# VHH binders against CTO1 family protein C17G9.12c: the designs that were tried, part 35

Target 1, 274 residues: CTO1 family protein C17G9.12c, of Schizosaccharomyces pombe (q9uue0)
Amino acid sequence: MLYIVDFDETITTYDTIHLLAEAVNKPEEWSVISDKYWQEYLAWREALPHSTTLTSYLPLLGGSRYLEEASIKRIEKSQYFSGLSEGALDNIVQLITLRAGFVEFINALVPDLRVSKTIFHVLSVNWSARVIEQTLLHHTDLTADLLCVHANDFDFDTSTNTTNGRILARNASSLLMNSTDKVREFRRIVQTDAVSSPLNVVYIGDSPTDFGCLQISPISILMRSNQKYYDILSRFEDVQLVDISEFPVQKAVPGKKIIYTCSDWCAIQKAFLA
Short names: E, the ipSAE of ESMFold2; O, the ipSAE of ESMFold2 at other seeds; V2, 0.75 times the mean of E and O plus 0.25 times the DockQ between their complexes.

## First folded at step 18 (VHH; framework vhh_7yz9_2)

Design O4 (from N3 with Y109H; at its last fold request DockQ between E and O 0.98; V2 from the best seeds 0.89)
Fold by ESMFold2 at other seeds, fold request of step 19:
Structure O4 (fold): chain B 274 residues (1-274), chain A 120 residues (1-120)
Amino acid sequence: as target 1 above (274 residues)
Amino acid sequence: QWQLVESGGGLVQAGGSLRLSCTASGFTFSNYAMAWYRQTAGNEREWVAFIGTAGDTTYAKSVKGRFTISRDNAKNTVYLQMNSLKPEDTAVYYCATHRYYGPGSHYQHWGQGTPVTVSS
């Protein structure tokens, strides 16, 4: 089984990206960045057409990429993230809570990971691959050789051992900012780590940045982090949401993509690992 | 701890005016952008107006020229002046904080809403 898994609100109980800005602790400077993003986002959102299918919705989501690009350019120009130490980033790890059942699930997988019977990847739009890696290494039996993280990361100035204010792609061909970017990297992971056929691949995520991967993965799981996202998917004519306790579905509705749903990793373990 | 309380809603005749207010407590109000939304039964909330921490404003096309958003940081209050009201402005109006921290990291805290009815 090839697992490709979102981090924020899928592995973690809560979003963790805000902890990065809070570690710098310059809230008035961050307000300037945040305000400009919201002005652009609200104008863009107002102009979007209504969509009745996931297939038509995904290109509309892709149209927002320039908002995230503009945000990163403002962040880099302001040097907001310059000067963070490794210790400052590691302190963020201590604030992160993992979703119920994840540690048990991943530790149960470790023997199969060591013999390459199973493969585990994290795929995230987060800005710190380091925080993701340190969180997983510190709280689970995973070792660095069993873990592959595809995300963004802060660049370090080796002469000062602090961040230099830049945000770079890590284990990805370019920055990971939206659903389209995640699909691009999902395909690269599958091409290099194929374990048989697409039916042996599972994608797990919680939010619109995951919707593209949820559409194309042979097995797709929505972690129910927010009722809003469940509601969005439930309205699409080409989607069928099914509680993971019913895995695997015996009769699929023609023309609909099955996306399984759950609220924690205990349910996933029961369905997949018995 | 964080509270947003809307007030000023009610019944008004088409062509009339109302002024809504939203009073905040439990956080540093001046660090948060604010917005007004409205919602009719069975529909998603519709963005109406936005005001940044520096006072700059943006409006939905359906209300531009008729509605004015403003803020008073000394009173921890955001306002929506609604002029030339139309029956289609009938909705429950909500205020919300807005904070962005990165892709998919949108933070909004909502008030409980104040109903507005515009009769024709």
Scores: ipSAE 0.864, ipTM 0.937, lowest interface PAE 0.5, mean pLDDT 92
Fold by ESMFold2, look of step 18:
Structure O4 (fold): chain B 274 residues (1-274), chain A 120 residues (1-120)
Amino acid sequence: as target 1 above (274 residues)
Amino acid sequence: QWQLVESGGGLVQAGGSLRLSCTASGFTFSNYAMAWYRQTAGNEREWVAFIGTAGDTTYAKSVKGRFTISRDNAKNTVYLQMNSLKPEDTAVYYCATHRYYGPGSHYQHWGQGTPVTVSS
């Protein structure tokens, strides 16, 4: 199995991106960045047409890239994330809680990961690949050689050994900001690893940034982090949501993409690893 | 914990005015942008107006020029002054906090809503 997995609210119980801004501890300065994003987001969302299919919805989500790109430019210009040490980032790891069953699931995979019978990737729009990596290394039996994180990351100033305020891509061709960017990198991962081995591909995610990957992956799992995301997918004419306990469905409805659903990793382990 | 309480709704004749209030508690109000939304039966909530932490405002097209959002950080309160009301403004009005921390990291906390009916 080639596993490609979202981080926030899929592996973790809660969103962890907010912890990055909070570690800087300048909430009034962050309010300026947040306010401008929301003004742009609300205007963009007001203009979105109604979609009845996931296929028609995904191109509309492409517009969100501009919003996130503008946000990153404001963040870099303000130097908000400049001056964070590795220790400050590692302190964030200690605040992160993993979703039930993940540690057990991933530790059960480690023997197969070591012999390349299975492969595990994280694919995320998060701004700190370091926090993702350190969280997984701290809480699981994963070692650095068994884990590949495709995300954004803070750049470091070598003269001070602190972050320099820039956000750059890590293990990705360009910044990962929305669903379209995740699909681009998903395809690159599959082309590399699926060609090298005949592995079934599983994508696991929880939110709209995952919707493109959920559509195109051979096996797709929605982690039910928020009922509104389930509700959005359930209304699309070209999507069939099926509880993971019924994996594998023997007969798909023509014209519909099966997306399996679950609330924790225990359900995934029961379905896939028995 | 976090609480938002809307008030000031009611029945108003078309062309009239209402002022809605939303009082916050349990968090640092001044660090959060605020917005008003409205919802009619069988429909999704629709954004109406936004006010940033520094008082900058934006409005949905349907209400621009008729509605004014404002805030008083000392009272932990956001207001919506609704003038030149039309029957299509009939809805339950909600206030919500807004905080962004990155892609997909949207924090919104909602009030319980206050109904507004505009008669023709």
Scores: ipSAE 0.870, ipTM 0.939, lowest interface PAE 0.5, mean pLDDT 92
ESMFold2 (binder alone), look of step 18: mean pLDDT 83; pTM 0.837
ESMFold2 at other seeds, look of step 18: ipSAE 0.855; ipTM 0.936
ESMFold2, fold request of step 19: ipSAE 0.870, 0.863, 0.865; ipTM 0.940, 0.938, 0.940
ESMFold2 (binder alone), fold request of step 19: mean pLDDT 82, 82, 82; pTM 0.833, 0.827, 0.832
ESMFold2 at other seeds, fold request of step 19: ipSAE 0.859, 0.854; ipTM 0.937, 0.934

Design O5 (from N3 with A33N; at its last look DockQ between E and O 0.90; V2 from the best seeds 0.81)
Fold by ESMFold2, look of step 18:
Structure O5 (fold): chain B 274 residues (1-274), chain A 120 residues (1-120)
Amino acid sequence: as target 1 above (274 residues)
Amino acid sequence: QWQLVESGGGLVQAGGSLRLSCTASGFTFSNYNMAWYRQTAGNEREWVAFIGTAGDTTYAKSVKGRFTISRDNAKNTVYLQMNSLKPEDTAVYYCATHRYYGPGSHYQYWGQGTPVTVSS
């Protein structure tokens, strides 16, 4: 099985991106950045047409890329993330809790990972691949050679040994900012890892940045982090949401993409590894 | 604990005015943007007006020129002055604040709402 998995609120219990801004602890500066983003987002969102299908919804989500690019430029210009030490980033790891069953699931997978019978990737719009990596290495039996993280990351100033305020892509062709970017990198991962001996591919995510990958993956799992995301998907005429306990569904509904749902990794382990 | 409490809703004739208030507690009000949304039965909440921490404002097209958002940081209060009201302005009005921390990290916090009815 080729696993491609979101991080925030899929592997983790809660969103961890906010911990990055909070670690800098300059709330007045952050409020300026946040306000400008929300002004632009609300104007963009107001102009968005209603969609009845996931297929028509996804291109509209792609329009958000400009908003995220503008936000990153403002963040870099302000130097908001300049000056974080490796230790400051590693302290964030101590604040992160993992969703129930993930540690057990991934540790059970390690023997197959060592012999390449299964492959595990993280695909995330998070700004710190370092925090993702350190979290997984700290909490699980994964070693660096078994883990591949595709995300953004902070660049470091070698003269000060601290972050220099820039945000770069890591293990990705360009910055990962929205659903379209995740689909681009999802396809690259699959082309690399499944070409010679195709593994069945599963994508696991929780939120709108995952919706493109959930549409295209052969096996798609929505981690139920927030009822509003479930509700959005449930309204689409071309989507069928099915509890993971029914995996694999024996009777497909014509014209609908099956997306399995669950609340924790114990359910995934029971469905795939039992 | 964060709290947003709306007031000032009621019944008004078309062409009339209402002023909504929303009092905030549990956070440093001056560091947070504020907004108003509204919701009619069977529909999603729609954004109405936004005011940033620096006092800069933005409005939805349907209310621009008729509604004015303002804030008083000393009173932890945001206001919506609604003039030239139309029957289509009938909705439950919600006070809100938002926070952005990065892609996919969007937080919205809501009050409980105050109903507004505009009769023809």
Scores: ipSAE 0.754, ipTM 0.908, lowest interface PAE 0.8, mean pLDDT 91
Fold by ESMFold2 at other seeds, look of step 18:
Structure O5 (fold): chain B 274 residues (1-274), chain A 120 residues (1-120)
Amino acid sequence: as target 1 above (274 residues)
Amino acid sequence: QWQLVESGGGLVQAGGSLRLSCTASGFTFSNYNMAWYRQTAGNEREWVAFIGTAGDTTYAKSVKGRFTISRDNAKNTVYLQMNSLKPEDTAVYYCATHRYYGPGSHYQYWGQGTPVTVSS
């Protein structure tokens, strides 16, 4: 089984990206960055047409890339994230709580990971692959050789051994900023690490940045982090939401993508590892 | 803990004016943008106007030139001056604030709303 898994609110209980900006604690500078983003975001949202299918919705979501790119440019120009030590980033790990059942799930998977019967990847728009990796190594039996994190990361100044204010891609062809970027990297992971068939690939995510991967993965699981994301998917004419306790559904409705749903990792373990 | 309380809504004739206020508490008001949204029954809330912490403003197309957003940081208050009102402006008006922390990390906070009715 090739697992490709979102981090924030899928593995973690809560969003963790805000912890990065808050750890720097320059609130007046961050307010300027946040305001410019929201001005652009509101204009983008106002221009979005109505959509009744996931297939037509996904290209519209892809249009968000320019506003995330502009935000990163503003962040880099301001040097907002410059000067963080490895220790400062590791302290953020102490604030992160994992969703129920994840530790048990991943630890049960480790024997198969060691012998390459299964493969585990994280795919995330987060700005710190280091925080993701350290969180997983701290809380689980994973070792670095069993885990591959595809995300953004802070670049380091070698002379000071602190962050230099840049945000770069880690284990990805370019920055990961939206659903389209995640699909790009999902395809590259599958092309490189395909186990035996498309049915052995599972994507697990919770939010609109995951919607593209949820559409194209042979097995797709929505972690129910927020009812509004469930509601968005449920309105689409080309999507069928099915509780994971019914896995595997034998007959799909023609024209609909099956996306399984669950609230925790215990349900996933029961469906896949029992 | 955070509170946004709108006031100043009511009934007004088409072509008239109305000024809405929203008072904030429980956070450092000067560090947060403010915005107005409006909602008609059965529809999603639509964005109306935005004012940043630096005082820069933006407006939805339907209200540009007629509405003005402003803020008074000493009073923790944001205003919406609505001129040349049309029956189409009838809605419940909400003040809001937003915070961005990165991709997929979007936070919005809302008031309880104040109704505005514009009669033809």
Scores: ipSAE 0.800, ipTM 0.915, lowest interface PAE 0.7, mean pLDDT 92
ESMFold2 (binder alone), look of step 18: mean pLDDT 84; pTM 0.852

Design O6 (from N3 with A54S; at its last read DockQ between E and O 0.95; V2 from the best seeds 0.89)
Fold by ESMFold2, last read:
Structure O6 (fold): chain B 274 residues (1-274), chain A 120 residues (1-120)
Amino acid sequence: as target 1 above (274 residues)
Amino acid sequence: QWQLVESGGGLVQAGGSLRLSCTASGFTFSNYAMAWYRQTAGNEREWVAFIGTSGDTTYAKSVKGRFTISRDNAKNTVYLQMNSLKPEDTAVYYCATHRYYGPGSHYQYWGQGTPVTVSS
């Protein structure tokens, strides 16, 4: 099985991106960045037409990339993330809790990971691949050679061993900012691993940045982090939401994409690892 | 504990005015952008107006020129002055905090809402 998995609110119980800004502890400076984003987002969101299918909704979501790109430019210009030490970033790991069943699930996979019977990737719009990697290495039996994190990351000034205020792509062709970017990198991961491996592909995510990958993956799982995201998908005429306890569905509804749903990793382990 | 309390809703004739208030407690109000939304039965909440922490404002097209959002940080209160009201402005109005921390990292805390009815 080739696992491609979102991090925030899929592996973790809660969103962790806010912890990055909070570690700098300059909330008034952050408010300037946050306000400008919301002003632009609300105007963009108001102009979006109503969609009845996931297929028609996804291109509209793609328009959000400009908003996130503008946000990163403002962050870099302000130098908000300049001067963070590796220790400051590693302290964030202590604030992160993992969703029920994840540690057990991943530790059960490790023997198969070591012999390449399964492969595990994280695909995330998060701004710190370091925090993602350190979280997984500290809380699970994963080792760095068994894990590949595709995300954004803070750039470091080697002379000071602190961040230099820039955000760059890590293990990705360009910055990962929205659903379209995740689909781009999902396809790259599959092309690399599926051509050389007969593994079936599973995508697991929780939110709109995952909707593109949920549409195209052979096996798609929505982690139920927020009822509003479930509700959005349930309205689409080309989507069928099915509890993971029914995996594998033997007879799909024609014209609909099956997306399995669950609340925790215990359910995934029961369905896949027997 | 965070609290947002909307008030000032009621019944008004078309062409009239209402002033809504939303008073906050339990957090540092001045660090949060605020917005008003409205909702009719069976429909999704619709964004109405936004005010940033520094006072910059943005409005939905349907209310621009008729509604004014403002804030008083000393009173932990955001206001919505609604002028030239139309029957289609009838809805439950909600205030909410807004904070962004990155892609998909949107934080909103909601009030309970105040009903507004505009009769013709």
Scores: ipSAE 0.877, ipTM 0.945, lowest interface PAE 0.5, mean pLDDT 93
Fold by ESMFold2 at other seeds, fold request of step 19:
Structure O6 (fold): chain B 274 residues (1-274), chain A 120 residues (1-120)
Amino acid sequence: as target 1 above (274 residues)
Amino acid sequence: QWQLVESGGGLVQAGGSLRLSCTASGFTFSNYAMAWYRQTAGNEREWVAFIGTSGDTTYAKSVKGRFTISRDNAKNTVYLQMNSLKPEDTAVYYCATHRYYGPGSHYQYWGQGTPVTVSS
C-alpha cells in the first residue's frame, strides 16, 4: 500500500501552521501580512461562481494560488521568519498533538515499511518540513529512512545556523501552496513509488487543499476535521461519501467518486490492517 | 474566553439606515482584522465588508458606497453603518475575526448574529 497523507488536522489534532508565526512573536508585524491576505482572499471569494461538481470546483480552487504566492513574497520581503534556530523550531514540536490512533497506526506499519511492503509519504502545504519530520520522528517508531516529507521548509543561513527568511520546497518540484500543487506532487510520487497497480494507492486528507488528491487517488479518505468540508463534498453531484467502516465498496454509483470518511486513525487501522 | 456580540439589528423601511455594532472580549482586539457577513435563508453566508488592523477597508460590490465599516479599538468594537437600505439587504448579519497564518490556515471566530429586516 502506498500511503500519501496530509499533515495538519489529518495526522495532527489541530492546525500547526499558526505555531510558526507565533514562535516569532511579532503579532503586529504578522497582522500586516494577514490583513493583506484577507483583503485579496475576500475579493477572490466574492468573484467565485457556484459549482455543483468536484470536477468543476477544483479549477476554481486553483485560482487561489496567487494569494499564497503574494503572501510568501510579503513574508520573505519582511524577513519575518529570519533568525529562528533549530531549537526554536524543535520547541514547536512540543506544542503539537497527534490525532487519536495515528501513533498506533504508524507503529503497526513500521515492519512493512522496513521491508518495502508499504510506503509512507507526507504531502503538505505547511511551511516547515522540519517540524513535520521532528514531530513524526519523536512521537512514533518511524526513522528518517522510512519517511518522506513533501512540503515547504525554511532555508538556513549556514554561517549563523538560523533561518534566513526564505521559504523553499523540500522533496517537491516547486512550492506547495494549494490543491493543484498537491496533485502535481501526488502524481510524481505515484509515478515513482507505486508498489503495484493504482488500486494500492491511498490518499488521506481533511480540507480543500486535499480535494484534488481525493478526486484522483484510487483510494481516498477524508479525515473529518471540520463539518464544513464534509458538507462541501457531500453537495457535489460527482462525489459519494462513505464511512470507512464499509471499506472496500466494490463499485457503488456510476459517475461518482467514492471518498471514504473517518474521524480518527483507529478506524483506518481497522479497515486496512485488521 | 472569546466573545463577539452583535447588536443594532431590527426593522427598517427601504431607504433607511441602521448601525450595527459588534463588541469583542477575551482577546487582543487590535491584532485582528474584522469583517461583516450576512446570511439569508437557504444560502451560504456572504461577505459584506472587511476592516484591517490598521483601518484599511474593502467592501463587497453589492454594498460599496452604501455601507461603511469602522472600528474603535479602545472600545473593542467594530461597526457597520448601513445607508440606503434595500429589501435585498434583509439578512442575519454576523461579525467575525479574521487571521491568516498560511495556506489553509484561516482563523475566524463568529458572533451569534443580529437580524436585519428591510421592508419595502
Scores: ipSAE 0.876, ipTM 0.944, lowest interface PAE 0.5, mean pLDDT 92
ESMFold2, look of step 18: ipSAE 0.869; ipTM 0.942
ESMFold2 (binder alone), look of step 18: mean pLDDT 85; pTM 0.862
ESMFold2 at other seeds, look of step 18: ipSAE 0.851; ipTM 0.937
ESMFold2, fold request of step 19: ipSAE 0.870, 0.862, 0.869; ipTM 0.943, 0.941, 0.940
ESMFold2 (binder alone), fold request of step 19: mean pLDDT 85, 86, 86; pTM 0.859, 0.862, 0.861
ESMFold2 at other seeds, fold request of step 19: ipSAE 0.870, 0.854; ipTM 0.942, 0.938
ESMFold2, last read: ipSAE 0.862, 0.862; ipTM 0.939, 0.940
ESMFold2 (binder alone), last read: mean pLDDT 86, 86, 85; pTM 0.861, 0.861, 0.861
ESMFold2 at other seeds, last read: ipSAE 0.864, 0.871, 0.870; ipTM 0.940, 0.943, 0.941

